VH-VL binders against Laminin subunit gamma-3 (Lamc3). Designs and how they scored, part 5

Target 1, 177 residues: Laminin subunit gamma-3 (Lamc3), of Mus musculus (Mouse) (q9r0b6r508to684)
Amino acid sequence: HIRSDFRHGAGGWQIRSMGVSKRPLQWSQSGLLLGLRGGEELSAPKKFLGDQRLSYGQPVILTLQVPPGGSPPPIQLRLEGAGLALSLRPSSLPSPQDTRQPRRVQLQFLLQETSEEAESPLPTFHFQRLLSNLTALSIWTSGQGPGHSGQVLLCEVQLTSAWPQRELAPPASWVET

## First folded at step 17 (VH-VL; from s4 with heavy chain Y103F)

Design u1
Fold by ESMFold2, fold request of step 18:
Structure u1 (fold): chain C 177 residues (1-177), chain A 119 residues (1-119), chain B 110 residues (1-110)
Amino acid sequence: as target 1 above (177 residues)
Amino acid sequence: EVQLVESGGGLVQPGGSLRLSCAASGFTVSRYYMNWVRQAPGKGLEWVSFISSGGSTYYASWAKGRFTISRDNSKNTLYLQMNSLRAEDTAVYYCAREGRSWFEAFDIWGQGTLVTVSS
Amino acid sequence: AYDMTQSPSTLSASVGDRVTITCQASQSIGSWLAWYQQKPGKAPKLLIHKASSLESGVPSRFKGSGSGTEFTLTISSLQPDDFATYYCQQYYSFENVDNAFGGGTKVEIK
């Protein structure tokens, strides 16, 4: 698994706009402030990139801290690799919680064609080809216009791998379809 | 063609149960967030429940514990199991597809199925 | 709570009139607002998504505007086909399904 939890800084994450990083992240030991301006996205550091084919069929998990009365904003996970680009919507959502309380929630983006946000007439295995040389992993969120979502924090990003470490070697859980 | 067809509506007594079906054609239900929306006679639209592409479910507070959304991917069909029905549940029930992007709203609707809850 | 309120409930107008319908959210929903048109006995039809983006095939006389908590649907020159009921809907928050649709605005011929 590859993880950023932001305890010791922004973890190499950057705000990107027009492909050039110009604005520093707002962060704390509690997480990154998830209140992006229009045209901005959070760009992942190199440890999330490269050959990530073992994460196909596994989730990228975002852990958010949501203030009382607030809600997780709309979020896209954006991937670029092998000359392709994809956008994903959350596939799995947390169990319902009391929204009047501060809470942690997890959004899961299954790295599979079922999570893609657009009709994708790309060749068979395009998702896996993208993951063979992932060149960008980015988080876009609602940050346009005045709003109440500026206090939502990104507390953790995890890229899940099919090869967990155990005392006994388990069968691979990798799914090709 | 992309189409949603609801079925399973009818007359039921208070306290009874009913299962609605929504058959989809022209697209795969598991690639979309799928929704139930109802409309009582002479009233407005009311979001009842949805199921995410990964199978996570959410409900209006008044439906929670009584209604269950589910799907059968092998039949490309969405379901709404309604238990402990009340007169106030009388409505036309629509199945609606949410677009694949969070930017899209409910782009495809069925024609609805009428549920009448009456003694 | 992300409750939608819509006004007016009923609006009487003539062909050619400029019609404005207002929708208010109890908290900011950014631009995650949709407008639907519904004719009697028919299913709703998506008209506008993301507050201002027209769906394919929707006439350009329809215009959505607003962000945050206040939104409007404007029909610049009302046509006979536009007499219908219009609903707004928030789709910002997946956690709050209650009251996601406005109460509706019936546009009637004067």
Scores: ipSAE 0.735, ipTM 0.861, lowest interface PAE 1.0, mean pLDDT 85
Fold by ESMFold2, fold request of step 18:
Structure u1 (fold): chain C 177 residues (1-177), chain A 119 residues (1-119), chain B 110 residues (1-110)
Amino acid sequence: as target 1 above (177 residues)
Amino acid sequence: EVQLVESGGGLVQPGGSLRLSCAASGFTVSRYYMNWVRQAPGKGLEWVSFISSGGSTYYASWAKGRFTISRDNSKNTLYLQMNSLRAEDTAVYYCAREGRSWFEAFDIWGQGTLVTVSS
Amino acid sequence: AYDMTQSPSTLSASVGDRVTITCQASQSIGSWLAWYQQKPGKAPKLLIHKASSLESGVPSRFKGSGSGTEFTLTISSLQPDDFATYYCQQYYSFENVDNAFGGGTKVEIK
């Protein structure tokens, strides 16, 4: 699996607007601030990109810290790859929690057609084609953040893989035999 | 044509149970958040419950523990199991499709089915 | 809590009048507000999503505005078909479903 937990910095995440962003992220050891301005997205570093077909049918999991009295803002997961673009809505939501308390919340975006935010006239297997060369993974949130009670932080992003393997080592002698 | 058709309403005694069905056509229910909304006679709209595309469920505080939302993807049908019914549950019950994007709201509604709870 | 309050509850007007209906949210909901129209004996119909975006087929005399905590639905020149009850709804928070709809505004013939 591929993960950013923000304990040691912004993890290569950047604000993206109409291309490469010039505005710095607001980061703390508790997470990234989700108070984005209009037209802005949080853009993932390269480790999330490339051939991610092993993540098809698996979730992207966002972990948020939500202040008392607040709520997770509307969030889209946006994917670009192989000349295609998709937006996803959370497929799975956490069990209900007491909203009067600070809380951690996990939103899951299943990387499957059931999570797409609009039916698209895309070709058959478009989701898997997009994942064969993922060129962008971005998080968009409402600029109208958690309201009076405080701000919502992004604490972790995980891209789940069906085959967690230690791989990409140089070919072993057994490759050719 | 995209449609929702509710059924299963009727007269039921206090403390009784009833299962509502919502048959969908023209779209696949498992791709959408699906909702139940009720309206008591002469009153406004009241959200009851929703089920996410992945099957996560949320309820209004007064429905939790008594009502259960579910779906059968093979029948393209949404359900509301209603237990321990009270007179205050008397209402027209609508099912509603929430658009696939968080930018959209409840774009498709059924005609409603009347539930009357009385002795 | 993301409670919606709507005013007025009843509004009497004549054909051709400009009509304004308001909703207030107890906390900011950004632009995540919808407006519905309901005729007697019929299901609600979505008019506007995202505070100001008209649904396809909705007459241009309907205009939604506002953001944050205060929102309005304006009918610029009331037509006979517009006598109905109107509801606002927040859809910002999935956690806060109670009181997500406003109480409604019945627009009736003066």
Scores: ipSAE 0.747, ipTM 0.869, lowest interface PAE 0.9, mean pLDDT 86
Fold by ESMFold2 at other seeds, fold request of step 18:
Parts: structure tokens; C-alpha cells; sequence
Structure u1 (fold): chain C 177 residues (1-177), chain A 119 residues (1-119), chain B 110 residues (1-110)
């Protein structure tokens, strides 16, 4: 698995934006602050990039720390690679918890066409091609401003891999439609 | 053509059970968040339950423990199992698709099925 | 909780009037607010997502605005087809199913 847990720093994560005024990434030993503004994304370091085909059909898992009375904000996982771009919505959500307590929750983004946020007119196997040369993995989230029940932190990002599990490759039976 | 068709509504006594079905056509239910929303006669809309694309489920607090959302991907059908029914559960029950993007809200609705809980 | 409240409950207006409906969230929901139109005996129809983005085929006389905790739906020149009940809905928090819809605003002929 490839992981950032933020116990010893921001792990090479950066705010990605087109704006002139750069913002420093806010982190602590408890995690990264999810307080992004419009047009900003939280960009992953190189260890998440490159050839990640072994993660096809596996989840990216975000672990969040949520304050009492708060909620995980809307989050997209954005991927760029091999000249393609995709956005994903969480496929799996945490089991319900008492929202009056501080809590750790996990959001899972299955790296498969079923998690894509839009119909894509892309060629057959586009997801796997994108993963063959992943050039960006980023997290977009709603901003956390006044009127929010507190700060949500990103505590861990894990890119799950089937290797070295030696799982059988899925059949190459897909066709374009 | 994208559509949702609810069925399984009817008259049931208090304490009884009923299973609602929502048949989907023109799209695959497991690719979307799917929802149940109810509306009591003359009243507003009330979100009952949803199931994520990966199968995670959430409920309104008053439904938890009595209602169970599920789906059968081979039949492309969403279900709501309702147990321990009360008069207050009398409503039209709608099935609704949430758009694949978190930006899109409930873009497709069924016509609804009426559940009446009365002796 | 992410409770929605909506006002007014009922609004009387004439064809051609400008109509404004207000929705308020108990905590910030950013722009994750939807507006639905419902006519008697029919299912709700999505009009606006993300507070201000019109669905395809929705007339430009409908305008959504607001962010955070306060939102409005405005109909700039009411048409006969617009007499209906309108609902807002938060879809920011998946953990909070209770009270996600506003109570509704019935727009009636004066």
C-alpha cells in the first residue's frame, strides 16, 4: 500500500491552485486541515504517481478526523494520467457513528469506472490507461468557514494495491459502447 | 429512457410489514447513490434512507431499526423493507436517484407508491 | 444536525409577479443545496443543484442564489406553469438524513 499519515509532516502534499496568492498548507501531527478555497486542490506527492495499475479495482482510502457536530465535507478524488482526467465520488462510506462525538471516518474511492462522477466518452480501458502513468492525484473538498461545527482533518491517505497478493488479473473482455 | 418505478405499496395494519420495490431502467443502480423519500398526505418531503454505490446505508433516525434499504444488482432494483409500521408511516414513498457527481442532487424520481397504515 | 427551514409556507401571487422563497440551514452547507418543484399528484422535479445551477430545460426565469446557511429561489416573472410547491434540500452531509428537506413553499394564484 502507499500511505501518507501526516504524523511526521505534510508528507509532500501541496495546495494546487491557479491563483496568484499562494496559501501555505495547514498541517499538524493530527492531520491536514481540510479548509480549501474555490479553485484549490490538495495535491499528492510523487509516491502516489506513476504506474499504479495494480491499484485498479482497489480503493483509495481517506481517513478523516471529524469534530463533534460536524460532518465530512463533500470530497472528490481527481486523477490525471496518460492525457486523461477523471473525478471520483466516494463509493463506500463509514458505518454510521454518533455524530455528537469526535470521530475518525473512512471514505473509500474505488479505482474503477463505477466511481466516476460523470459518463465518460473515453475509449475502452481508459481507467487502466490513466493509471499506467498517473501524473496527478488530488483531493478537492468544500471549504470550511464560519458556520461550520469545527475543523475536519485529513489524517491518512492510502492507495491500496493488489500486489503482492498475486490476485488474478480481471478478464480483458470490455468493449466500447 | 431513464426511469424509476416503485411498487409494493398498499394497506397494512399497524405493526405490520411491507417491502417496497423500485425497478430502474436506462441506468445501473449500483453506479449511483439511491434514495427513498416519503411524503405524508398534505405534508412535505422527508428523506428516509439511502444506499451508496458501494452499498453503504444511512437512515433517518426514526427509520433506523425498522426500515432496511437494500438493492439487487442482478435485477437492477432497489428495496425498502418496512417493519413495525405505524400510522405515522402513511405516505407516498418515492425512489430517487442521486446524480453520480456530488454536485447533481436527486435528478430522477419515480412516480411513488402509496403506503397506508390503518386498521 | 444539518436542518433545513423554509419560508414562507404559502405564497399568493399573480402571473408576472417576482417571487422569492427563502431556505436556511442550521450549519453551513456551502453550496450543496437543491431546489425541487412539485405539482399536485406528481413526483418532485429537480430545478436547481449546487444552489444556483439550473437543470437542463429549466426556464431562465428561475434563479437560485446563496451559500453557507441562507439561500433563495427567485422566479422573476411568474407563469401559470409555476404554481406549485417548492422544496429545498441539503445534500452536503451524508450522515444527516433527518430534516434534509425544507418544509415547502406552496405558490398559489392570488
Amino acid sequence: as target 1 above (177 residues)
Amino acid sequence: EVQLVESGGGLVQPGGSLRLSCAASGFTVSRYYMNWVRQAPGKGLEWVSFISSGGSTYYASWAKGRFTISRDNSKNTLYLQMNSLRAEDTAVYYCAREGRSWFEAFDIWGQGTLVTVSS
Amino acid sequence: AYDMTQSPSTLSASVGDRVTITCQASQSIGSWLAWYQQKPGKAPKLLIHKASSLESGVPSRFKGSGSGTEFTLTISSLQPDDFATYYCQQYYSFENVDNAFGGGTKVEIK
Scores: ipSAE 0.745, ipTM 0.864, lowest interface PAE 0.9, mean pLDDT 85
Fold by ESMFold2 at other seeds, fold request of step 18:
Structure u1 (fold): chain C 177 residues (1-177), chain A 119 residues (1-119), chain B 110 residues (1-110)
Amino acid sequence: as target 1 above (177 residues)
Amino acid sequence: EVQLVESGGGLVQPGGSLRLSCAASGFTVSRYYMNWVRQAPGKGLEWVSFISSGGSTYYASWAKGRFTISRDNSKNTLYLQMNSLRAEDTAVYYCAREGRSWFEAFDIWGQGTLVTVSS
Amino acid sequence: AYDMTQSPSTLSASVGDRVTITCQASQSIGSWLAWYQQKPGKAPKLLIHKASSLESGVPSRFKGSGSGTEFTLTISSLQPDDFATYYCQQYYSFENVDNAFGGGTKVEIK
């Protein structure tokens, strides 16, 4: 699995914008402030990029900290790679919780064409081409910016992999000396 | 043609049970968030329940524990199991598709099926 | 809680009138507000999503506006086909199913 947990910093995540002016990422030991303005995205660092074909059919999991009375905002996961682009909607949501309490919430974005937000989703072959050279992974969310009556923090991002466990067995046969 | 067709409504005694079906055509139901919305006679729309594409379910507080949303992907059909029915559950029940994007609200609706709870 | 309230409950108007319907959310819902039209005996029809984006085939006399907690639906010149009941709906919070629809506004012939 590839993870950012934000306990020791912003983990290389940056605000990405089309606008002229940029603003610094707001980080705390509890997570990243998930209150982006319109046109802004939270962009993942290099470790999430490159050849991620082992994550096809696996989820990207966002862990959020939600204050009492608040709610997770609408979120898109946006991917670019191999000259292609798409966006995803959460496929799985947490079990219902008491919204009057502070809480951790996990949203899961299945990396499959079945989770694409387009009416005509990218074919499987093209989705996997995108993942073979992923050049951007970003989080877009509602532009309510200072939602301080209900601020939400991003506590963890996990890219799940079907990665098999490495061998512990001796090296392959060879001529012994 | 994209469409939703509800069925299974009828007359039920208080305390009884009923299962509503919503058959989908022209799209794959498991690729969308699917919803049940009801409307009591002469009253407004009331969101009852939804199921996410991955199968996560949410309910109105008054439906929790009594109603269960589910789907059968092989039949491309959404269900609402209603138990412990009460007179105030009398309504037309609509099945509604949420668009593929969180930006898109309920874009496809069925014509509804009437549930009457009366002794 | 993300409760929607809608006003007025009923509205009498003549063909050609400018009609305005309002919705309020108990907390900010950004622009995640939809408007539906419902005619007697029919299912609701989506008119506007994301507060201001008209659905395909919806006449341009319909206009949605607002963000945050206050939203309006305006019909710039009422036509005979527009006599119906209109509902707003928040779809910002998936956790809050209760009271997601406004109470409705019935637009009637004066």
Scores: ipSAE 0.753, ipTM 0.868, lowest interface PAE 0.9, mean pLDDT 86

Design u1
Fold by ESMFold2 at other seeds, fold request of step 25:
Structure u1 (fold): chain C 177 residues (1-177), chain A 119 residues (1-119), chain B 110 residues (1-110)
Amino acid sequence: as target 1 above (177 residues)
Amino acid sequence: EVQLVESGGGLVQPGGSLRLSCAASGFTVSRYYMNWVRQAPGKGLEWVSFISSGGSTYYASWAKGRFTISRDNSKNTLYLQMNSLRAEDTAVYYCAREGRSWFEAFDIWGQGTLVTVSS
Amino acid sequence: AYDMTQSPSTLSASVGDRVTITCQASQSIGSWLAWYQQKPGKAPKLLIHKASSLESGVPSRFKGSGSGTEFTLTISSLQPDDFATYYCQQYYSFENVDNAFGGGTKVEIK
């Protein structure tokens, strides 16, 4: 698993923008502020990038701190790799909680193609090619700008990895030496 | 062709139960957020329940504990189990698909099935 | 609570009129608002998502605007096909299913 939990700083996360100016990231020991302006994304540090094929079929998990009366904003996970780009929305949502209380919630983004085999076989390989050389992992939302009623914090990002499997039986004489 | 077809509506006594079905074609239900929306005669639209692509469920407060959304991926079908029905549950019930990207709202709707709760 | 309210409830208009429908949210929903059109006996049809993004095949006389808590749907020149009921819907908060749709605006022939 690869994690950012912000115990010791912004964890290498940055605001990425297509605009002319760069805005400082708002950080605390409780997390990163999701107060993004139009055209801004939270960009992940290098440890999330590179060859991430072991995460195919596994979730990216975001942990948020939500204030009383507020709600998790709409969030997209944006991936770029091997010259390709795609966006995901949460596949799994937290169990319902009392929204009048401050709360921690987890959103899960399954790293898997959602396509029908009879409809389009080629998209099945598209996702894995992207993950073979992941060059960006970003979080997009526009719900936390000036004048928002409450602050939602990003407290943790986890990229889940499957353990390698040797499903085929080794040849009778095969030995790892 | 992408479509949704509801079935299972009818006349039910107060306190009774009914299961609605929504058969999907042209797409896989487990890859989308799926919804139930109802409309009482002469009234507006009311969001009843949804199930996320990963199977997480949410309900309107008045439906919680009485209604259960579910799906059967082998039949590509969405369900709404309705228990302890009341007269105010009389409505046309629609199933609706939420679009794939950027929370694209409800892009595909079924034709609706009428549920009447009366003595 | 992310409750939607909509006005007017009923609107009488003639072909060629410009009509405007208003929807308000009890808390900011950013741009996560949809507009639907419904004709009698038919399912709703999505017109606009993200407050202002027109769905494919929807005539350009339909225009959505607004952000935050106040949103409008404008029909620049009403056509016979446009006499229907219109609903707004917030889809910002998945935790708030209650009152996610506005009460509707019935556009009738004057």
Scores: ipSAE 0.680, ipTM 0.831, lowest interface PAE 1.1, mean pLDDT 83
Fold by ESMFold2 at other seeds, last read:
Structure u1 (fold): chain C 177 residues (1-177), chain A 119 residues (1-119), chain B 110 residues (1-110)
Amino acid sequence: as target 1 above (177 residues)
Amino acid sequence: EVQLVESGGGLVQPGGSLRLSCAASGFTVSRYYMNWVRQAPGKGLEWVSFISSGGSTYYASWAKGRFTISRDNSKNTLYLQMNSLRAEDTAVYYCAREGRSWFEAFDIWGQGTLVTVSS
Amino acid sequence: AYDMTQSPSTLSASVGDRVTITCQASQSIGSWLAWYQQKPGKAPKLLIHKASSLESGVPSRFKGSGSGTEFTLTISSLQPDDFATYYCQQYYSFENVDNAFGGGTKVEIK
């Protein structure tokens, strides 16, 4: 599995903007702030990219910290690779919890055609081809508007593999530090 | 082309059970969030339950423990099992498709099936 | 919770009138608000998604606006086909199924 848990920093995650403005990522040991502005995405570091075909049919799992009275915002997982782009909606949701309490919530995005947000007449095996050279993995979310009960944090991102996966070429990973 | 057709409504005594069916055509039910919505005679719409594309289920608080949403992907059909029925459950029950994106809301509705719970 | 309230419950109007219907959410739902039209004996029909985006085939006299906790549906010049009941619905929170629809607004011939 490939994981960012944010205990020791932002883990190489950055804000990716469709506009010209740039702003710093807000981080704490409790997670990344999901208060993104319009046109912004939370972009994954290099360890999530490259050849990820072993994750086909497996979930990307987002763990959120949700304040009392709040709710996970709408979230879209966006993937780019091999000249293709896909957007995914959560496929699996957590079991119901007491929303009056602070809580951790896991959303699962199955990396399979059934999770795509649009019907597409793409070529056979397009999802797997995208995963053969993944060039971007990003998280888009609805902002925390006025009238919310508090801030939602992203506490962990896990890319699941059919078997344990380790970053190849550790020097490349160290270059990203 | 895209259509939802509910069935299984009818008259039932309080404490009884019914299972509603919603047959989908023109799309694959497991690729969408699917919903049950009810409307008592002369009253407004109430969201009853939904099932996510991956099979996760949520319910209105008054339905938990009595109603169960499920689907059979091989039959492309959504179900609502209703147990311990009460007079207040008398309503037209609709199934509704939510679009694949959170942007799309409930874009396709069935015609509804009437459930009457009376002594 | 993400409870929707809607007003008025009933509205009398004439053909040609400008009609405004209001919904409030108990917490911010951003723009994740839908409007539905329902005629007697028929299933609801989606008019507007994401607060202001008209569904295909919906006349341009229908306009949705608002964000956060306050939303309106406006019919700029009421037509005979528009006498119906209208419902708003939050679809921001999957955890909160209760009271996701507003109570409805019946638009009647004056």
Scores: ipSAE 0.740, ipTM 0.861, lowest interface PAE 0.9, mean pLDDT 85
Fold by ESMFold2, last read:
Structure u1 (fold): chain C 177 residues (1-177), chain A 119 residues (1-119), chain B 110 residues (1-110)
Amino acid sequence: as target 1 above (177 residues)
Amino acid sequence: EVQLVESGGGLVQPGGSLRLSCAASGFTVSRYYMNWVRQAPGKGLEWVSFISSGGSTYYASWAKGRFTISRDNSKNTLYLQMNSLRAEDTAVYYCAREGRSWFEAFDIWGQGTLVTVSS
Amino acid sequence: AYDMTQSPSTLSASVGDRVTITCQASQSIGSWLAWYQQKPGKAPKLLIHKASSLESGVPSRFKGSGSGTEFTLTISSLQPDDFATYYCQQYYSFENVDNAFGGGTKVEIK
């Protein structure tokens, strides 16, 4: 798995924008602040890029810290690669939680055509081709957060891959007859 | 040609159960967030439940424990199982598709199916 | 809670009038607000998404505005076809299904 958890800094994540001066990314040991302005995205560092075909059919998982009374904002995962671009919406949402308490929630973006935000006239197997040379992975979120609620933080980004599982020894219980 | 058609409404006694179906054509239900919305006679719209493309479900607080949203992707059909029905559940039940682009709102609605809960 | 309230509940107007309907959210929903039109015996029809974006085929006399907690739907010159009930809806928060629709505004002939 490829992961940023922000415990030791912004993890190479940056604000990407068009037509405005770059502003500093706000982070804490609790996570990155999700207070993006119009035209801004959080762009992933190089470790998330390149050949990520082993992540096809696997989720990108965002872990958020949500304050009492607040809610996760609308979030898109944006991908560019092999000359293609796609936007995804969450495919899986957390089980319902008590919104009166601070809470950690996970949003999952399945890296598969079923998560795309638009019907596309793209070539056959376009998603896998995009993942063969991923050049950008970005998070876009609503520019306005909850009113009187505190701020939503991005605590972790995980790109799930089947490859690391092949390098692990099988569990002992599976091996014995 | 995109279409949603609800069925399964009817008269049921209090405490009874009913399963509503919403058959979709012209699109694949598993690519969209799908919704149930109800409207009691002479009253406003009330969001009942939704299911995400990955199968995550959410409910209005008054529906939790009594109603279950589900889908059968092989039949391209959305369901609402309603248990422990009460007179207050009498309404027209609509299924609705949430638009795909940019979390657009409910762009396609069915015609509705009437559920009447009465002894 | 992301509760929507809508006013007025009923509005009497004449053809040609400017009509304004107001919707309030209990917390900021950014621009994630929709407006629906519903005629008697029919399913709702989406008019506006993202607070101000008109759906295809919706007459330009309909305008949505606002962001955050306050939103308006304005019909600049009411036509006979516009006598209907209008609903707003938040779709910012997936966690909050309760009270996601406003109570509705019935626009009636004076």
Scores: ipSAE 0.715, ipTM 0.852, lowest interface PAE 1.1, mean pLDDT 85
Fold by ESMFold2, last read:
Structure u1 (fold): chain C 177 residues (1-177), chain A 119 residues (1-119), chain B 110 residues (1-110)
Amino acid sequence: as target 1 above (177 residues)
Amino acid sequence: EVQLVESGGGLVQPGGSLRLSCAASGFTVSRYYMNWVRQAPGKGLEWVSFISSGGSTYYASWAKGRFTISRDNSKNTLYLQMNSLRAEDTAVYYCAREGRSWFEAFDIWGQGTLVTVSS
Amino acid sequence: AYDMTQSPSTLSASVGDRVTITCQASQSIGSWLAWYQQKPGKAPKLLIHKASSLESGVPSRFKGSGSGTEFTLTISSLQPDDFATYYCQQYYSFENVDNAFGGGTKVEIK
């Protein structure tokens, strides 16, 4: 799995924007503050990019910390690769929780054609082709300023892989599918 | 043409059950969040339940435990199983598609099916 | 809770009038507010999504505005086809199904 947990910094994530100078991430020890302005998105560091075909059919999992009385904002996962672009909304949502309590919630974005927000005429196996050379993975959210409910934090991003990474590489590497 | 057609409404006694169906054409239900919305006679719209593209379900607090949303992807059909029906459940029940992104709200509606709960 | 409140409940107007319907959210919903039109015996029809974006085929006399907690639907010159009931709906929070629609505003001929 490839993971950013934000306990020790912003993990190489950056704000991307077309119309605004590079703005620093709003990070805390508890995670990234989800307060994006219009046209902004959170861009993933290089470790999430490249050949990610082992993640096809697996989720990207966002873990959020939601204050009492608040709610996860609308979130879109945006992918670019191999000359293609896709947008996903959450495919799986957490089991219902008591919203009067502070809580962690997980939103899952299945990396499969069924999770695309819009159906478009795209080449056969376009999702797998995109993942063969992923050049951008980013999070767009509506953003919500300070208010009665407090702020929502992004605590973890996990790109799930069908084959977990091994810690030791022998003289000849073996990969089992 | 994109279309939703509800069926399965009718007259039922208090405490009874009904299963509503919503047949979709022109799109694949499993790619969308799908919803049930009801409207009691002379009253406003009330969100009942939804199912996400991945199958996660949410309910209004008054429906939880009595109503079950589901879908059959092979039939491209959404269902609402309603149990322990009460007089206040009398309403027209609409099936609605949430648009292709969170930006688009409920863009396609069926014409509804009437459920009457009366002794 | 993300409860929607709508006013007025009924509005009488003449053809050509400017009418305004308001909708309030109990917490900020950003711009995730939709407006629907419903005629008697018919299903609701989406007019406006994202607070201010007109659906394809909706006449330009309809205008949505507002963000946060306060939203307005304005019909700049009421036409005979516009006598209907209008509903707002929050779609910001998936966790909050209860009270997601406003109570409705019936626009009647004076």
Scores: ipSAE 0.720, ipTM 0.852, lowest interface PAE 1.0, mean pLDDT 85

